# Ledger of designs, part 27: VHH binders against Putative cysteine-rich repeat secretory protein 14 (CRRSP14)

Target 1, 255 residues: Putative cysteine-rich repeat secretory protein 14 (CRRSP14), of Arabidopsis thaliana (Mouse-ear cress) (q9ljw1)
Amino acid sequence: LNMNNPYLYHKCSANQGEYKLGSLYKKSLDSGIQQLSKDNEVFRGGFVYMDHTDPNGTLRVYITFQCRGDIYGSHCRSCFATARAELFKRCPRDKAAIIWYDQCFLEFSSISTGGKINYDDNICIDTARARPNAKTHTGDDSVLEFLRLFENLTNIAVTKRNNFVKDVEKPALYAAGEKRFGNKKIYVMVQCTHDLTPRACVECVNHNVRQFQDCYEDKPVGLKKGARVLGRSCNFRFERYPFVNAKTSPNYLKF
Key: E = the ipSAE of ESMFold2; O = the ipSAE of OpenDDE; V2 = 0.75 times the mean of E and O plus 0.25 times the DockQ between their complexes.

## First folded at step 20 (VHH; framework vhh_7aqx_2)

Design bb5 (from e5 with F105W; at its last look DockQ between E and O 0.01; V2 from the best seeds 0.00; counts 0 for: pae O 12.1 > 2, placed apart)
Fold by OpenDDE, look of step 20:
Structure bb5 (fold): chain B 255 residues (1-255), chain A 124 residues (1-124)
Amino acid sequence: as target 1 above (255 residues)
Amino acid sequence: QVQLQESGGGLVQAGGSLRLSCTTSGFDFSYYAFSWFRQAPGEEREFVGAISWSGENTDYADSVKGRFTISRDNAKNTFYLQMNSLKTEDTAVYYCAADRSYYFWYESSRYDYWGQGTQVTVSS
């Protein structure tokens, strides 16, 4: 399966300031990036921090990278390379920035973001929007079924390990699958960052599902054709077409 | 043009050893993960063991852990299944499989390429 890796979104965080050319911060950042980019057969993502000391004290740069759950090896590395290049291009000298691609995200920051649920940078990307003259449908339980589906996926994501990766016994924090809704199929995915606990992952996904209802619901028709909510800490997506590599997707289920 | 060919199967007494080989051609061996599966009569094909592209990571079914070992030789485009302390329940057709990935898969449906299989029979 040849999957495209489109750019989705990025954010430059100006509140953390900028680094100067040749600064220790930049050197630390580069060092961290280099560390993440090292050849590793388990290149799926990573978290590193680099310390440097200036006259004002010790500073730290945090770097987080993670690929989508079905993305492995060279594809993941490719996504990293792209994300790195584009993030530095788009956010030059910013001490904090994040970029999302379809297959990965990359973040660096001067403050720790690990283990925290970030709701501030969430975005909705929908495939189809409501038709202006849509008529109200009285009996569409599709949204409820959708919510149940995502609840199930989330539970799987936080309980089942990645059955494709050795020596990782913790939950995959990823699940995908497909479900038939009438005569149509819906393809779904949920993923949390690996810094989250299972409980935090559930919280993150549930929050986003509740808060971003307009992202996936096409009132009064029912579900949109497709949508995704992207966040630093978790994301979910559904489409009417396959969008994950089922061959490499852990916890891929046919509901 | 991709080809996987198993060899080394045969009849062996319980407690004995066999070494299976899977010789490959038609692709860059160094970038593939490899696995062994087996299928006994009337049963589903089951995972036996696998090795990552780098060879640094291996994993095995619980039923064969400690007895079987997988290795690879990039220079020969061949990977192996060393089977020690064989049991009658190890009797099956053994298949080698390949996937262009850093990782191996536990599910047979995940693999692109398969060998034709080699019979292993362990007698009591």
Scores: ipSAE 0.000, ipTM 0.268, lowest interface PAE 12.1, mean pLDDT 88
Fold by ESMFold2, look of step 20:
Structure bb5 (fold): chain B 255 residues (1-255), chain A 124 residues (1-124)
Amino acid sequence: as target 1 above (255 residues)
Amino acid sequence: QVQLQESGGGLVQAGGSLRLSCTTSGFDFSYYAFSWFRQAPGEEREFVGAISWSGENTDYADSVKGRFTISRDNAKNTFYLQMNSLKTEDTAVYYCAADRSYYFWYESSRYDYWGQGTQVTVSS
């Protein structure tokens, strides 16, 4: 399996204002990012929400980083290094920004973000979007099987702990799987940021699935092509080809 | 026109049972998730439990887990709340709600279709 890690999207959030090079905000942000880069537990677990302060306790920055649920260790660290470099290059003065890669995302903010669902800036990405006039093949049975697959994975994500990590009882908030439908195969993934409660994760994924339907109201997505919705608090993806490492995906489901 | 109507409420002694029904019309029942909410006087509506569009997944408020069971019958366009081991704290108006979702919602603001409510009173 090719574990390519392409850039997907970024957002520089102008509504939180800008900072100047050399400012206390920038120094605190750099300090927090540097602290994160040295923390092996972040890359072993694949998630951090950091409430970081300057030495005097006068300024706080909030940093969130998460690897896709099948990406750990050096691959997760590599994604962080790439995301860090590109995020500051693309958003050099904004107090808040986020960048998504296929295998991780990195976000910072001047306002507390932990534990809350952020419904802003959902991004619909259709695998077939780059080929206009591509035929879409959907049917009622294929739609229902897709919905059942997403339902099953959502339930797994919010009820089953990560079976690769000892002594963590919280559900993984990640699930991936595959289903054979005739001679075709579907591959799917759902993931929430790990700071959400299981019920918040359900709310987030359910919301994003609805937005997915809205993105393609005139061209419903079926089992022929692939698509994903990137959100600040959760994402999902389905494809006609494998895109996660099944051997490192916790609770991977073969239907 | 979409309509939801609860039935089966009433007075019951603590420790007893009731079965609420929510009959529906005006939409394709099989594509909808359903939930029960309840509201005691002076309180906001609170989540009681939900069942997914497929019927395969349910969840319940912690205060009712193990005592209440949601089910659905697509042939009758009806879903149910079986309430066992009732407590006086379960006294409330119970509302059924529906929304077109592949799963279900915990937040009441997500549901666009509501019944009129049925009173459940649990006496000691």
Scores: ipSAE 0.611, ipTM 0.856, lowest interface PAE 1.7, mean pLDDT 85
ESMFold2 (binder alone), look of step 20: mean pLDDT 83; pTM 0.840

## First folded at step 21 (VHH; framework vhh_7aqx_2)

Design cc1 (from bb1 with F105W; at its last fold request DockQ between E and O 0.82; V2 from the best seeds 0.80)
Fold by OpenDDE, fold request of step 26:
Structure cc1 (fold): chain B 255 residues (1-255), chain A 124 residues (1-124)
Amino acid sequence: as target 1 above (255 residues)
Amino acid sequence: QVQLQESGGGLVQAGGSLRLSCTTSGFTFSYYAMSWFRQAPGEEREFVGAISWSGENTDYADSVKGRFTISRDNAKNTFYLQMNSLKTEDTAVYYCAADRSYYFWYESSRYDYWGQGTQVTVSS
């Protein structure tokens, strides 16, 4: 299992404007990020959405951080540190930005994003596109089988708790698994942010599966070799190789 | 020419049962998630229940859990709402909806196709 944490994507939101050096916004943002960095529970749980007020309590910054469902503790913290450094480097003075790594994402905004699903910034990263000679499963059957698998994982994500997190009875909003497709295996993961309800999670993932059909299906060939869809509120990934740690992954299923 | 047609509605006494059917045509039924919604007079349309395209997953509104059951027959291009232990508050026009998604929607605005509705009246 590759445990590196590659950069995936980032977006600087220009529509929210820029902050000035020494501004209250920057101070609030820095304060919020610092507070997050000191919160061990965030890295144990792998998620936080916070509204942080400036020192004077007049300005709010909204920060979201999530680790992949199999990433906890020191690895999650490490991803945060990396994401933090690069986000501020890549989006200097932007009031809103988001960055994705393989193991986590970090977002900040001047407007509330909690519980809201924004589909505009979603992106597909196609593994097969990077490898023009990658073999795909042929036929509509492979796609349907994929969707069935994905449906099952989605259901698990929104119904089963995270056994790695104590005293939380809410659904994990995460599931991963593997299934044999002929002579090959497919590995799949689905995840939502914990600011969503289970039903909202379903809708988020359902939307992405529909919108990004070209991300997983190569018409008329069939299911692509691998890809991922990144979103603020939900993401999914499938590959022909293991990409999550099954031992630290809640709700990991072998179909 | 997509068509969804509800049937099976009518007048029933409280505690009774009804089975609604939604017969579809004009699209590949087996690829669509199906849902039931209902709307009482003066109220907003509300989610009743849904079934995924594969039929493997269902969900229901809390108000009908344990009493209502959704199923589908892909060979007949029909899905059903079995309503047991009916209550007066179940009185509404019931609509079937379809959407080409791998999972179902809870929001009515997300569904592509709708039936005309069938009246269900539960008397005391």
Scores: ipSAE 0.892, ipTM 0.955, lowest interface PAE 0.5, mean pLDDT 93
Fold by ESMFold2, look of step 22:
Structure cc1 (fold): chain B 255 residues (1-255), chain A 124 residues (1-124)
Amino acid sequence: as target 1 above (255 residues)
Amino acid sequence: QVQLQESGGGLVQAGGSLRLSCTTSGFTFSYYAMSWFRQAPGEEREFVGAISWSGENTDYADSVKGRFTISRDNAKNTFYLQMNSLKTEDTAVYYCAADRSYYFWYESSRYDYWGQGTQVTVSS
């Protein structure tokens, strides 16, 4: 399985403007990121949404960080450190920006983002270079089985609490699993940001999968060698090789 | 031409039961998620419940959980809403909706196909 933390993508939001070096916005942003870096609960739980303000309480920045649902502790902290360094390097003056890594994402914004689905920032990434002849498998057994796996994982994510933690009732908003198709296996993961309600997570992932189908019209979703759709509020991935740690994935599904 | 047609609406006393049907044509029913929505006079259309294309997953509005049951019969291309323990606040026009989704949607704007609606009136 692949435990590396490669860079995937980033966006610097032009529509929220820029800040000047030395400004109160920059100071508040730095203070918020520093506060996040010291919070061990963030890296144990793998998620934070921070509404951070300057000392006078007059200017707010919003920071979101999430690790992939199978990544905790030092691996999650390591991903944060990498994401932090690269995000400011790539978006040095923007009031809003986001960066995705294989194991986490980090976002900041001048506008509140908590609990809201972002439908605008979906990025289709085809991780398979080689393709067998891409053909439509309409009514095809393998396509329907793939869609059923996505359905099962979505249901697990939005209905099942993290089975590694008994004191939290909220659904994990993460699920991963595998299914055997004859002599082949497919591996799948879905995840929403943990600040969403379960129903918002359904809306986000459903939209995310629809966007993927649009990116690859006439290509069977479940039959490509691998792909993912990144979004601010949710993402999914499938591969023909393992890419999450099944042992640390809550509610891991084997078919 | 895709068509959805609701039936089974009517007047019923509070505490009673009613069963709505949504008959469909013009698409491969087993590939579509199905949902019931309702709209009372002066109110916005609201989610009642949905069932996935596979039939394996359902969800319901909190106000109807335990009283309403959704089901589908792919052999008959028909989608049902069984309403028990009806209350006066269940009075509304009920609509069925369909969309080609691997799951289902809570937002009405996501559904491509709609029926014309059937009136349910609960008195007492």
Scores: ipSAE 0.723, ipTM 0.893, lowest interface PAE 1.0, mean pLDDT 85
ESMFold2, look of step 21: ipSAE 0.669; ipTM 0.875
ESMFold2 (binder alone), look of step 21: mean pLDDT 86; pTM 0.874
OpenDDE, look of step 21: ipSAE 0.837; ipTM 0.935
ESMFold2 (binder alone), look of step 22: mean pLDDT 86; pTM 0.873
OpenDDE, look of step 22: ipSAE 0.828; ipTM 0.928
ESMFold2, look of step 25: ipSAE 0.687; ipTM 0.880
ESMFold2 (binder alone), look of step 25: mean pLDDT 86; pTM 0.871
OpenDDE, look of step 25: ipSAE 0.007; ipTM 0.232
ESMFold2, fold request of step 26: ipSAE 0.625, 0.688, 0.692; ipTM 0.860, 0.882, 0.882
ESMFold2 (binder alone), fold request of step 26: mean pLDDT 86, 86, 86; pTM 0.876, 0.880, 0.878
OpenDDE, fold request of step 26: ipSAE 0.787, 0.863; ipTM 0.909, 0.944

Design cc2 (from bb1 with E56D; at its last look DockQ between E and O 0.63; V2 from the best seeds 0.00; counts 0 for: pae O 8.2 > 2)
Fold by OpenDDE, look of step 21:
Structure cc2 (fold): chain B 255 residues (1-255), chain A 124 residues (1-124)
Amino acid sequence: as target 1 above (255 residues)
Amino acid sequence: QVQLQESGGGLVQAGGSLRLSCTTSGFTFSYYAMSWFRQAPGEEREFVGAISWSGDNTDYADSVKGRFTISRDNAKNTFYLQMNSLKTEDTAVYYCAADRSYYFFYESSRYDYWGQGTQVTVSS
């Protein structure tokens, strides 16, 4: 497991406008972020969606934070701290923004984002520039196996609870695993935000898988060393090396 | 050329059974989730059921759950809708749909390809 938490991507959403420093919106946003930072349950559970109202009850800011499914506690808090600092630095006046790190993402918005799937901010990331030797012309078989793997993971994510989090009866909306393909292994992960229903999660992941195919249509899945699709509401990742902590990962499967 | 052709529709009495087939060509069938939709006169097209590319996952509308079963045969590029215990309210044109995804959507707008439909009429 890579202990580093690399920056992946951010987006400042200009369509919601800008605020002035010292504005009521900024104060509300800061207040919400501060409140989040003090909520230990957020970091224990690894997810929060909150609508924070300013002291006057007139302005609302919507904040979403999620840690990767295997990241909890102090590590999750650390990721939040990093994300918070960088997001405000990179998007200092935007009313809406999102930032992704390897271990978490943080979003704020002036409009409600909870339960909504917005694919506009999705990004495709190719982890490896180098492609394996094209001798693997078994593109079709590898693709099918790949899809089967993610189908299974998605099913598990939306049906099995997170045993690492107490008192949560909802599905984990997270699953990870590994599978051997020939002489190599592939490691995979799917995750949805907890504001989604299981059905919505399935649709979200399904969409992202399709998007991934569009992003890399010229290269069979089997020829890729690793990649991920990041979205506000869901993401998936595959690599040729372990990238999650299997010990702290709910629903980790060895296929 | 992509083709989806439904068959097996017809007139049946309430309580009866029909089996619809959707035969496909022009695309890699095994890569696609397949779904059945239906549209009654004056009504919107509605989701009936779907099956993932692998056949490992299925889901159904609540109105048909327990009565309808979807299956697929990738070797024949065909998938099926077994309809049992048919009701008059099941009367509709049934459409086959394909989506290039390992899983399926419930929204008709998400599907890439459609058949022409087959009429199913259930009489009292």
Scores: ipSAE 0.008, ipTM 0.309, lowest interface PAE 8.2, mean pLDDT 86
Fold by ESMFold2, look of step 21:
Structure cc2 (fold): chain B 255 residues (1-255), chain A 124 residues (1-124)
Amino acid sequence: as target 1 above (255 residues)
Amino acid sequence: QVQLQESGGGLVQAGGSLRLSCTTSGFTFSYYAMSWFRQAPGEEREFVGAISWSGDNTDYADSVKGRFTISRDNAKNTFYLQMNSLKTEDTAVYYCAADRSYYFFYESSRYDYWGQGTQVTVSS
C-alpha cells in the first residue's frame, strides 16, 4: 500500500472559536472521527458528510471527508488515517478546521456545512512541476486550451454518473482529462464535494476559476506550469504531467 | 461601451411561439456566457436558461425545459431564446445577461451586463 501522500495545506478557522481539550466538544469530535474510521462504505464511496451529536443531542459536530475521485478503498482509507493524525496536530483547539492532502481532505466544523458552498476557505497553490525543457511550452497561449478542457470536464462532472459505481444516479461531481496541442499536453481535474447539487457544483467551480485567475495565469502571456485550487466545496488542478490515475478516474476524457 | 439589447417580445396566444434576440456590442462575445432571466411584476428575477461561452453546454429552469431553446451566433454577436408552447405563466419581462466566464451561473447577481428587457405577454 502506498503511504506517500503529500500534505498540501490546512486552515484552522478562527471564526468558530476554540474548544478546551477534554471538553464535551472534543469528545464529540473524537467520537465522530472514530465512527467515520469504522465505516467501510465511506472508503468504498470516497465521501461522507456526518452530523454527529453527543448522547444528549446538545452538541453537534459536522465532519466531511472526501477522497480524490480516482482514489478509493485502501488508498482512500490510508489518506484518511494520515489526515486524521495531522489535523489535530496542526489545529489542536479550533472548533473548525480543514486539511488537504494530494488524495483527500478532512474537515470538521461546529456549524452545518452540508450541501452549502463555502466561498471563504479556498486557496490556490502554484505547485506546478516544470516538465524537462519547460521552455517548449513558453510563448503558447494555453489559457484558452485549459478553459476549453475545463468546460468539457465541468459538464461531465455535473451530468455523468460515476461509470464505476452501481445504482447511483447522481452525477459523479468529478472529472479529469487531458488535452493535446502540438507536442504538449495539459492535464486537468475538477471535483466537487458529493453533498452539493450539480448546479451548486457549477456555481462553486465557475466561481473559483474566476476568483483565482491570477493564480493560474502568467499575465499577459499565458497559462502557468500548473496550479491547484483547494476548497471545502470544490477543487481543481492542472499540470503539464499526469497526476491522476486515468484508469480509475470515472469518465476520463482525452482530447 | 457594453450594450445588450433584447427584441422580439410581444403579445401571443397560449400555445404559441416567440423568438427573442439579444444583440450585443462593446465586448468580445465569444468570451462570455449568456443567460436569460424573466421577471413578473412583484416578483424577483427568475433564471430561464443559460449557454456556455462556446455554445456547447446549456441548462434551463425546470418550468421551461423542453419548451424553450437557447442558442448563440458568435458571428452575429447575438443570443437567442426560442419559446414554444407558451403558457400564461410565461408572461414577464425577459432580460438577457452576460458574464465573462467559460461556463454559466444560475444566480442573477453573478451577471455583470444586462439588457433593458422585452415584454412577453401570453393570453389565454
Scores: ipSAE 0.535, ipTM 0.818, lowest interface PAE 2.0, mean pLDDT 86
ESMFold2 (binder alone), look of step 21: mean pLDDT 85; pTM 0.864

Design cc3 (from bb1 with S108P; at its last look DockQ between E and O 0.84; V2 from the best seeds 0.00; counts 0 for: pae E 3.3 > 2)
Fold by ESMFold2, look of step 21:
Structure cc3 (fold): chain B 255 residues (1-255), chain A 124 residues (1-124)
Amino acid sequence: as target 1 above (255 residues)
Amino acid sequence: QVQLQESGGGLVQAGGSLRLSCTTSGFTFSYYAMSWFRQAPGEEREFVGAISWSGENTDYADSVKGRFTISRDNAKNTFYLQMNSLKTEDTAVYYCAADRSYYFFYEPSRYDYWGQGTQVTVSS
């Protein structure tokens, strides 16, 4: 895989069944993905939810694509191209599938997913090495400091419009920032898919932070070196190094 | 013993004000998001407003926004609802609820701890 589009994870959903090679479902899926690939507005804005139908209007495929909130234009298109190619290799016959890359995700489904929170397909990826953070005593309250930063970013994501656009009032549903604690920095990002309301974004993010406590915390004390929770509806990530472009991140927060 | 106890309810004329308190014990209050819900007879509990664990972030139901103000005092383990410009449709039992999280939820099912409720009756 290329270095600008690191693969993270994928899931082929057996619960929606499979399609046959040459079926109308496959034709509709291919047609929808191709239509998306040619839509320049998708890559300029970094998000699409598409309800695509066959010529008879009875067989629907739902496609979602989103770039990370600091990624747009040719970088967003490049991530889509990589995700498209790999998703069909990994899930060649499933009616629903999702693939996550560092800079984007691509999902298709036979069931409408727009505007709804998906609580089922969230995945923790722990980027810490094999050792728990309990061996490093960087501070008594590092998890609490992480959660305080996450609170600030959650509020920014759901209340502040994208400060790089002028005539869109909807909140960006994305925030990233950094905070120094001790002699180290922590870098955090939170993002919801743009089809959610601000309150749905809060519900999703707060749920995932609570549900995946083991993803970021080493018991009894300590924040892991890095982790991310991937989801169709929202995701978050933290690291001890920069991983988003602060210059292209809307409303970037620096403490 | 985890306890949440609401107080300050009562009868008030439309246009008046009340201040509800939720006193808490048995947990570390500063780790919890707090929310007010209300329930009229025959209705489901509805969200009124919530405040994050730090007190820095709040949200309100559209029906009360601009009239109700939520606050918390972590030194006193107490959570407040200031209700101004009360209307007859604000008549309900008001409940405080707590969830151990940095932010808050809008759905009652998300909250682990509840008070017994305090009646607010707004007369024309």
Scores: ipSAE 0.627, ipTM 0.851, lowest interface PAE 1.5, mean pLDDT 87
Fold by OpenDDE, look of step 25:
Structure cc3 (fold): chain B 255 residues (1-255), chain A 124 residues (1-124)
Amino acid sequence: as target 1 above (255 residues)
Amino acid sequence: QVQLQESGGGLVQAGGSLRLSCTTSGFTFSYYAMSWFRQAPGEEREFVGAISWSGENTDYADSVKGRFTISRDNAKNTFYLQMNSLKTEDTAVYYCAADRSYYFFYEPSRYDYWGQGTQVTVSS
């Protein structure tokens, strides 16, 4: 299993404007980030949505951080540190920005994003691999089987709790697994941010699977070798190789 | 030509039962998630219940849980809503909706196709 945490994508949002050097916004943002860095529970749980108020109580910054569902503790903390450093380098003076790594994402905003589905920053990334053999006639069937798998994972994500996190009764909003397709296997993962309700999570993932069909489907040969859709509120990924730690994934399933 | 046609609505007394049907044509029914919505006069259209394309997953509005049941028959291209223990507040026009998704949506704006609706009136 590849334990590297590669950079995936980032977006600097221009629509919320920029802050000035030494501004109260920057101070508030730094304060919030610093507070987050000291909160060990965040890295144990793998998620936080924080509305941080400046010392004067007049300005708020909203920070969202989440690790992949199989990533906890020191690895989650490490991902945060990396994301933090790079986000500020890549989006200097932006009031809103988001960055994705393989193992986590970090967002900050001047407007509230909690509990809301954000589709605007969604992006699809294809795995740069050889296309399936065009002579295969199982494309449609494979896509349907794929969708069935995603349906199952989505259902699990929104109904089963995370057994790795104590005292949290809500669903994990994460599921991963594998399924054999002929002589090959497909590995899949779905995840929502923990600020979403189960229904919102269904909405988010369902939307992304539908909206980005061209990204992961290669007609008429069927599925691409791998792809991922990144979003603030949810993401999914599938590959022909294992990409999550099955031992640390809640409710990892072998179909 | 895509068509969704609701039937089975009518007048019923509180505590009674109705079964609504949605007959479809013009698209591959088995590939679509199906949902029931309802709209009372002066109110917004609201989610009643839904079933995934495969039929393996369902969900219902809290107001109808335990009383309403959704099912589908792919061989007949028909979608059903069994309504038991009806209440006066269940009075509305009920709409069938279809979407080409693997799961279902809770928001009306997300659905591809709609029926014309069938009136359900529950009297006290």
Scores: ipSAE 0.868, ipTM 0.948, lowest interface PAE 0.5, mean pLDDT 92
ESMFold2 (binder alone), look of step 21: mean pLDDT 86; pTM 0.874
OpenDDE, look of step 21: ipSAE 0.867; ipTM 0.949
ESMFold2, look of step 22: ipSAE 0.579; ipTM 0.836
ESMFold2 (binder alone), look of step 22: mean pLDDT 86; pTM 0.880
OpenDDE, look of step 22: ipSAE 0.835; ipTM 0.930
ESMFold2, look of step 25: ipSAE 0.392; ipTM 0.760
ESMFold2 (binder alone), look of step 25: mean pLDDT 84; pTM 0.856

